# Ledger of designs, part 10: VH-VL binders against Arf guanine nucleotide exchange factor SYT1 (SYT1)

Target 1, 216 residues: Arf guanine nucleotide exchange factor SYT1 (SYT1), of Saccharomyces cerevisiae (q06836r405to620)
Amino acid sequence: SRRSSSIVNALSSFVNLRSSSLSSSRQQHLQQQQQLQQKLDVSLEDLPPVPAPEFSDSCKDFLIKLAPYGKFIGIILTEKDDEFKKNCLNYLLTNCFEFKNDPLDIALRKLLMFLELPKETQQIDRLIMAFSFAYYKAQKSYSKKKGIECPWSNADQVYFIAFSLLMLHTDYFNPNNKSKMTKHDFVDLVHNDKYSGGNEIPMAVLTYFYENVTAK

## First folded at step 4 (VH-VL)

Design b10 (from u6 with heavy chain Y100H D101Y F102D S104Y G105S Y106G A109P I112Y; framework fv_umesolerbart)
Fold by ESMFold2-Fast, scan of step 4:
Structure b10 (fold): chain C 216 residues (1-216), chain A 123 residues (1-123), chain B 107 residues (1-107)
Amino acid sequence: as target 1 above (216 residues)
Amino acid sequence: EVQLVESGGDLVQPGGSLRLSCAASGFTFSSYSMNWVRQAPGKGLEWVSFISSSGSTIYYADSVKGRFTISRDNAKKSLYLQMTSLRAEDTAVYYCARDHYDWYSGYRPFDYWGQGTLVTVSS
Amino acid sequence: EIVMTQSPATLSVSPGERATLSCRASQSVSSNLAWYQQKPGQAPRRLIYGASTRATGIPARFSGSGSGTEFTLTISSLQSEDFAIYYCQQYNNWPLTFGGGTKVEIK
């Protein structure tokens, strides 16, 4: 209802969305405190024990309980293959992040600015797949509203490109890695992947992504 | 309004050189990749070269590789095509054309074209 | 390179009739295909991109369809200003390639 929509607005503010309202000093203070916590070099073990979801919790209820954990929410929600936590992650990415005005590389940077990347491959997979679904849904909805064809075929294609960009960034900015992916190699590798739909993305688009990800 | 204006077309002898320019206005030039496309008299369209928004990625048609050089100056909002070792088959109207990249519609080539500049390679 | 083949080379149509133009790619270009219109003495004008999306300001009588290797441009009720040469172009792979063009002329 109205109380519910007020809580959703508070959660939206958590991720510093463009459409978030900044009209009260109290709301601004809480948002600033959350941003400070995210920027501090704080480990998860330095925070209170992570609460378990109650049987009656909605995704919104549980996300409110997780708000103090800030950048660790992604790690918490991807800890294991759990349907409720997966639904909460999907809710977070669909209702609390705004991807409408973002190209994929910017949206991915926005995600990882607010949510710390997990260390384990399976957790990274869950996070990026959930992100890709939310991003694809937003893009498809916007394309339909504008009466234009969606440039993305499905969420799996978005996932493949997003994960490829993440790997490119990680490898390119690792000072110990002297065997960096070249632009030509990246474009050809991604564009030749027929099973993940990389071959359906124009080579020029992959060139833009490479340049944006590797830029300082 | 978006405008692209080519210049530099001339009559040149085989083996000669020419530099074409394309002046852009009405948009943030540094955010767009650009292309050169040519059309021989009475013939179809042939893509010549691509340059990314930053200038770091460049592609050429095999027919001009090693002879033509595409470049840009984002501060001057200008695109260039340096042509060397010109041949009779390079005779064409040369167009500059803007690509559009939009996060919603993806890559959309050649949404705006210049008027063209005529290059004639003849003895 | 991907070879783009357009057919027919010339299409004779009366005003008010439907014109159907074909474009075939030598390998799949997904939906990364554009259509351009060129009138004598003018630069080309983009009509369609993404195989089926009309560019801003393009009349509804122009429609594109197809994916992969087979594409069609349809003009549902030809008007006098539509007599021109039409080119298809793939932008899936480097190098970018155009079809040879289809000239639409008065019958």
Scores: ipSAE 0.226, ipTM 0.685, lowest interface PAE 5.5, mean pLDDT 84

Design b11 (from u6 with heavy chain Y100H D101Y F102D W103L S104W G105Y Y106G A109P I112Y; framework fv_umesolerbart)
Fold by ESMFold2-Fast, scan of step 4:
Structure b11 (fold): chain C 216 residues (1-216), chain A 123 residues (1-123), chain B 107 residues (1-107)
Amino acid sequence: as target 1 above (216 residues)
Amino acid sequence: EVQLVESGGDLVQPGGSLRLSCAASGFTFSSYSMNWVRQAPGKGLEWVSFISSSGSTIYYADSVKGRFTISRDNAKKSLYLQMTSLRAEDTAVYYCARDHYDLWYGYRPFDYWGQGTLVTVSS
Amino acid sequence: EIVMTQSPATLSVSPGERATLSCRASQSVSSNLAWYQQKPGQAPRRLIYGASTRATGIPARFSGSGSGTEFTLTISSLQSEDFAIYYCQQYNNWPLTFGGGTKVEIK
């Protein structure tokens, strides 16, 4: 569930860590706002205006201010090419999500379960790129601790596969699309991409991703 | 512990049919893709067929395509190979082999093998 | 299909010596290569996957290396139990393909 998710728990922990500077009433209000957002089908424009970061804000400070915006945090942090917001997004994905024990398709599903996908292509790119770097870093660290080789060559390879899975999902579940991408087409298309390292992923793994992404 | 037990190997004449079975135990069968691998007497290993965990994806070696059918029954924890139009060159020990798919690490083939079942095709 | 070529076909080695087995792919298979050991009358046993990662329970004397088209399996101090036939296998492309095997026998 959302209440027991790693991102919700981490954001709640940030609010609690600021208990000496936040009243119980203020903390309760932030928790209630976040809970209502998750239960109701509300849009960003239905919430109070997004606060601008103050000059003295750290990434932690600003993320605490954004906690009530829950699923919209990804949209907020990717709206413009802003260095501070990029750093906040990287901090969020590195410290507030747990990816080390997740296959890429499950990690991507976890990301999109808690953060609403932006509609603008440039925002989607920023979100998925930041996710891919955080995911790769987590997998590399976990592999080192386990004494095994990391299955991923680099963050760009992760990005290519993650974006391909996102596009597959969109294509396959679009009711206006009468010609769905077949498993054979997907595997061959991705596996033949030598520039992005798709050729380094076994065809069986790509087959697995196709089946899981297209499953209801 | 993980176990794979093949059965169904027999002496059949050319053009005949035979069904092989592989009984799995000690793991969640429905979570693993499975393979058939064969070995002719005194020869090397030859991959025959693959089936995904759900059964929706199937691949065959060109030498058996159109003649062999791989299938599985996840409720019975069993893998099958239906062989038709058998030829002398199909004479081999047939092994059931499990793919190692760690959801984190991805595909790693054939971490466990059965003992094999002998199929002899002769007149 | 990707053709896997193993050399030598037979390697004669004394216990305690180093054995080096070669495997060549007709096309790049990246690091998607496994090594198996087979003793007479037994099913194969996986030793290495991902070209260099030892399977659980496999002794440290077994090591794999290489990427692309050239791969090696090294047994650093051969034990009596290591006399067997060794197969390499690519799992980069369908169909999956094996090498012809290298028989490691006592000198």
Scores: ipSAE 0.013, ipTM 0.620, lowest interface PAE 8.2, mean pLDDT 83

Design b13 (from u6 with heavy chain D99G Y100G D101Y F102D W103F S104W G105S Y106G R108Y A109P I112Y; framework fv_umesolerbart)
Fold by ESMFold2-Fast, scan of step 4:
Structure b13 (fold): chain C 216 residues (1-216), chain A 123 residues (1-123), chain B 107 residues (1-107)
Amino acid sequence: as target 1 above (216 residues)
Amino acid sequence: EVQLVESGGDLVQPGGSLRLSCAASGFTFSSYSMNWVRQAPGKGLEWVSFISSSGSTIYYADSVKGRFTISRDNAKKSLYLQMTSLRAEDTAVYYCARGGYDFWSGYYPFDYWGQGTLVTVSS
Amino acid sequence: EIVMTQSPATLSVSPGERATLSCRASQSVSSNLAWYQQKPGQAPRRLIYGASTRATGIPARFSGSGSGTEFTLTISSLQSEDFAIYYCQQYNNWPLTFGGGTKVEIK
C-alpha cells in the first residue's frame, strides 16, 4: 500500500541502504570493515531518553519515533525479551534492508554498518537471530524467483554461520589475541557442526567468508 | 534458555589426574569462547583457562600451564579441562563460563556461569 | 599480569544505605572492567561490564563508573538481597584477573 511504501522508504532512507551485488566494490567492503572496528565517541546514554511505545503504536509507528536514535535502534529493540520490540526489529530487517543477492558476510557487514552491535550477549543473540531469519527469508524468496535451489537449509544454519563470522572478525582483529584463527581452523570448526548444518556448507564458500572477513 | 552444567569433580590424590566436562545447551555453542574459572574454599575467583569458539586460540593462567589442557567438542556442545599433576592448591569449585566478543569493544566478560563442580586434592 | 585490588575487604552497611566499592588496576584497563555478585553457595552473576553498562535484568540501584585504573561500584538504597561478595574483573589483557572481593554484610 501507499502508506506501507512510504514507511518502508522513510526507514530505508534513514538506514541509507543501497542494493549490493555479489561483486560489491572493494571500496564499500573496506568502508564496512572500518565501520566494524570503529569505537563510539557518543553512547546511547548521551542522547535524550528513549520513548516508550504507546498502547496504540504499531511497530511501524514506533520505528518512526526511533528514527532519530539512528545506529542505536538495534540496541533499543533488543533491550528486553519483548514481543512488540521483536516484531519491530523483524519489520526493520525485513523491509528496510535489502539482503537479496548478498553473500552472508556482506549482509552482516551491511547490518553492522547501520546498526551498532549491542554489548550485552543476550541482545547480540536477539539481533543476529532476527537478522538471520530476515536474511534466510530474503534468500529463499530470491532463489524461488530465479528458479534455483536456496543454498541455505534454514535460518538456524544462517545464525550459526553469522555468529561464527562475528567471532572470527573479533578474534582476528583483537590485538590481545596473538594466535589468530587460520582458514583451516575456521573450515574445520564449521564442518564439525552437524546440529545447525554447518557440515553442509561447501569448503569454497567458507574459504570465501574467511578471506573476506580477514581481508586487509 | 542458556545452561552450562559442569561434571567430573572428585577427590583425587596429589599428583593425580582428573577430567572435567561442561555441557552447554540453549545457544549456538560453536559461536562462543569458553572459560574455566575456579574458586578455592572461602577464597576469591581465579581465572584458569580460555578457549576461542574454534578451539584455535587457548590461554592458561601461569599456575596451571603445562599441567592443564582445555579443549572443546563443538558437535557435542561440550567443554573439557584435563588436569594432571594435581596439587593441594588446585582444590576448588571449577566453573565453566561463557565469554564473547563484540565488534566495538572486543572481548566481553562472562555472561553465563555453570553451578560448578568441586575438585578436592588431598591424601 | 594486571593485579586488581579491591577495597575495603569488608563493608558493614544497613539496609537502605548506600554502599561504594572500589577496584584499582595496576595498569590501565581502559573501560574493560566487569563487576560480579556472588551469594553463598551460588555461582557468580554479572552485574556490570564495560565499567558502566548494567547487564540485562540488573536493578537500577547498581551503577558502575571509572576508567583506566580506578573503578567504583555503587549500590544505592541497599536491599536485603544485596548482601553478598562483589568481584571486579579486568578483561583488557591476558591473563584475565579478578580482584580479591569485597564482602558487603549487614550491620
Scores: ipSAE 0.000, ipTM 0.419, lowest interface PAE 16.6, mean pLDDT 80

Design b14 (from u6 with heavy chain Y100R D101Y F102D W103F S104W G105S Y106G R108Y A109P F110L I112Y; framework fv_umesolerbart)
Fold by ESMFold2-Fast, scan of step 4:
Structure b14 (fold): chain C 216 residues (1-216), chain A 123 residues (1-123), chain B 107 residues (1-107)
Amino acid sequence: as target 1 above (216 residues)
Amino acid sequence: EVQLVESGGDLVQPGGSLRLSCAASGFTFSSYSMNWVRQAPGKGLEWVSFISSSGSTIYYADSVKGRFTISRDNAKKSLYLQMTSLRAEDTAVYYCARDRYDFWSGYYPLDYWGQGTLVTVSS
Amino acid sequence: EIVMTQSPATLSVSPGERATLSCRASQSVSSNLAWYQQKPGQAPRRLIYGASTRATGIPARFSGSGSGTEFTLTISSLQSEDFAIYYCQQYNNWPLTFGGGTKVEIK
């Protein structure tokens, strides 16, 4: 596992670099970050109340306030359909994560290593859609810089594949499900979806994704 | 320097068996999927088989299913094709070729090929 | 399986001229198409992948275009070393399939 790229650590470092003087409230935030790092099974209800954004807050300002909440930031920013929080999530995924040369399954794993998956379906959709937009943007930029064709047609295609991989993982590792989706069934179902662009992804790549999601 | 070297091609009678090998060097063999592609004398290219980097996923052309077995040994950096129940129409130069799909942006089908090894099936 | 059809079977051109080779897929393969060059007695060499991305070390005179079912390989100023057989290949679906080849020869 990599430890040097935690979102909590990155936001903490940014807060420290922004001021040369450490206030009492900033000390409290650093103490909360230390508490989160020490506790592996903390729940959101164990933390102080989530602050409301101030009128003058930029996305960056609000994300700094959310730094102590670490893995719960995705849940907090997707709790309801809110334009400001949606913009903050987009900022987070675009500026605080590196996706440019990651395969989609690795990028999705990276996202979920730092941000806890919400339980509500609409929150999951908001998180994965924002991720897909950020991933597509990074991939398109990287491909242009390298002078190669971008293998992804658009963010909606990325979203479809990413969500399909998430559902595959959830289904495959659910002990209550006695009928697991086979590799052939997964590849066939995803590759035959013409409206979501699954048919534009090589079957070999979908096979590779299935292997990585369902095994080590 | 990426290099793939095939060996094992020979003259075999119909119904016989033969094992082809492909030795890889100059790259991390265990990170790449591999393919066998053949070419009959004076004819075009025909894909034969695929094996993923781990060896867990294998695919065959319909013409060879049940008769050919692809395998790999990542520690020895080698790819194999075990051929059984050989027919005259299996006569071809057999190439091993590297395939890469570890990075979506870097997906490279058949980016490096070996020199080929000739298999002749004749009575 | 997806059937790949190349045309013409033989293309006769003079050095310095433009050569245009066509490849058609029986169903859409998106941009998942590669082009290979094969000289007598040699293994194929990949020229283009992703329909239009030139492989490392391939001269700028080679260019690929197209998407879906219709693809083209263009050699803008044919050199003597370019006389060879050219194959297109789709990698969108299993099994992988190749075209029958286009032989580029001296006029």
Scores: ipSAE 0.263, ipTM 0.690, lowest interface PAE 5.1, mean pLDDT 84

Design b16 (framework fv_umesolerbart)
Fold by ESMFold2-Fast, scan of step 4:
Parts: sequence; C-alpha cells; structure tokens
Structure b16 (fold): chain C 216 residues (1-216), chain A 124 residues (1-124), chain B 107 residues (1-107)
Amino acid sequence: as target 1 above (216 residues)
Amino acid sequence: EVQLVESGGDLVQPGGSLRLSCAASGFTFSSYSMNWVRQAPGKGLEWVSFISSSGSTIYYADSVKGRFTISRDNAKKSLYLQMTSLRAEDTAVYYCARGPYDFWSGYYDAFDIWGQGTLVTVSS
Amino acid sequence: EIVMTQSPATLSVSPGERATLSCRASQSVSSNLAWYQQKPGQAPRRLIYGASTRATGIPARFSGSGSGTEFTLTISSLQSEDFAIYYCQQYNNWPLTFGGGTKVEIK
C-alpha cells in the first residue's frame, strides 16, 4: 500500500536521524554525532501536545502523525492500557523494525537506540512485552525460512530474558548499588528459572548476554 | 573457506609444559566462542576448556584446572592453550572447536567447525 | 557435572538397515543436545544440534529426537560411509560433557 510506503519513509527519516547520532566512527564523525545529539536533546514536555487518534485513523495513519515525536513514540503508545495504541505499537515493532537475525541483546539495544525507555514500570512492561512478541515472531519466521529449530520457546521466555537484561544493566551501572550481580550469579539465577524457561537457554548464551550488557 | 588449524603438539616429559595454537580463517573469529576438546588414543571425546568471544568468560574441566590456561587474540585470529605440569593422562589429540554461539545469527548450535587436531604425547 | 550415557557401546548393522542410538543425561538438558560423527583419523563432524535440527549438508537419513534426559539418533537406511563412532554432547550446563560414544560397525 501507498500508506505503507509513506510511513516507511517517515519512520526511515526518524531512524536515519537517530542512527546518525549513534554511529561509532572516526573523530570527524564523532563531532558530527555530538552536534546532532544536542539538536535532538528535547523533552517530550517541550513539544506540542500529542494528537489524539481520529476515528478514521489506521495504525499507519497515527504512526505517521507521531513521526515528529521521534524517540518518544514508545512512551506515547504505552501511556495507558489502550487497545488502539497497543495495536499501533505492535504494528511499529513488527513492520518497522528488523529483528530476524539479531541476538536478543542486540535487538533490545536496537529498540532502545530508537525509542526512549519509559520511566514508569507499567509502561516499561508494555513496551518490553510488545518487543518480546515481535522479536519472537521474527525469530520463528526466520528459523522456519532457514529450516532450523527456533531457539526460543515462546514470547514469555523472550520477555523474561529481555527484562532480566534490563535489570542487569540497571544493577551494574547504578553507582548507588555497591553489591553488583556477578556473571556467575546472573547465569545461575536465570538458568534455574524453569517457570519462565530460563533453563532452556544454554549457559554460554547467558554468559554472552552478561558480557555484552555489562560492557561500556 | 572456513577452517581451524591446530599446531604445537609434541612429545614432552611428565611435569613439562607445552603451548598449543589454533589459527582461524574464513570467518569473523571475534564473534564466536571457542573450545578445546581432547581425545586420548582409542578413547572418547573430553571437553577441556571454553573461552567466550571477548575472552572475559573462561571455563575448565576439573581434570585440567590450575594446570591449563586458555586464551585468545582476536586481532591475530588465534586461540591458545598453555599446558603446564603435564601428566601421562594428558596424552591426547587436541582439537579446537567453534561454538556454541553465532553472535550474528542469534542462534546457538553446538560445535559446528573443528580443527584436524594436534597430538600431545606425555611420556618418559 | 552432567553425565552423558550412550547405549549400546557397539551396534552391528547391515547396509540398508535402520540404526537407533540412545543418549541419556543424568539431569535435564532441555533440547541443548548435539550429535557428532567421527571416522578413524578424522575430526568429529556435527550431525544434529538442538536435539533434532540437522546441520547443513547432513543427509535426510539422519534424524534426532528427544528432550530433557532421553535422546535418540536414527539412521534410517545405513550407507557404507555411515560406519563410524557417534557422540552425543550436552551444551546446557557447565562443564560441557560428551557421551562415551557408540561404534556403528558392519555386521
């Protein structure tokens, strides 16, 4: 559809702007990145009021209207338990992000490079649950295409590991926390969780996640 | 062509030391965990040591703890095993093996690439 | 340490027949189980990973099944090149452990 082309172009502009500010490169590009970051350093409160969806809006229509809000789109779509906004978030994560051959930690970093993490626990939960569903769907489709078994059992397992990685990052980089979780403690804690399926993830994979999350 | 080539195997006296090397080519070495696996003549496979892609996570089999040291140089695309206090029961063909995690594919799939092995004989 | 037990130690089979190899873990390894084939004088070759996924280039006659503690490798119509020693390996827990091997030999 032409509307699909339009939303891809609008979101591509947002993604390109964010990607440019996050690129790791030579001294020259680092200076450009710093200038772009300063230009983009705006609070949601400083922007015009978020438009309400109109009766005739599709998820695509509303996401195009939200494109100028950039990194705040995740916060906007998770503000409350709203079916339309939830569908828009699911559409965004399923059709506008590419996760098919990303390890979970890289996919999570990709998400958070383009969307600011909400501060409220319920909003974080909504964002990460939607992300986990989209990630699992992408991984399952990719595995089927490649003729291999999907390493993930279900979206809830992905959610558990993704949220555990967010908690690890917070724990490790919080200067007020003087009792950091060790690699051994993290791997054992996650791998012993049979209810959430952590025991199905090889210890080696969990050690990679720990190393990548704790690296500066 | 994706390959691993071991070297350094030799005849050594009990109590001696030896360093094994494994040269990787045809793939992004820094994206994969690596292992050493050994096999005594006429016996089965025994896992020896693991090192993560970054080199920060290392594990050893109980039989070699305190005597063997695994290391890697991602710039040189090489894996190493420093062996000290060698015993007759360390006599084996030593293989390097890639896995179990392919960082870029997002999948974990055991040891997919093995070297041809290098023979270590510990004898008086 | 998770102990991997393979049975039988030796399996005698005629070409064209079905071979069934068993691997048991002393505690659950989920589906994080691989099978390797080793011929005399050669390095091991990965056949199956994730308990049931065939590695690239491995013939369809090889199939893996099972989860938890009980696993099976089946060769549906044994070819002359399939006479070898087969090893199972768990990669769920540290330390990584292999089974003792099953030698598949000509009857």
Scores: ipSAE 0.005, ipTM 0.530, lowest interface PAE 12.2, mean pLDDT 82

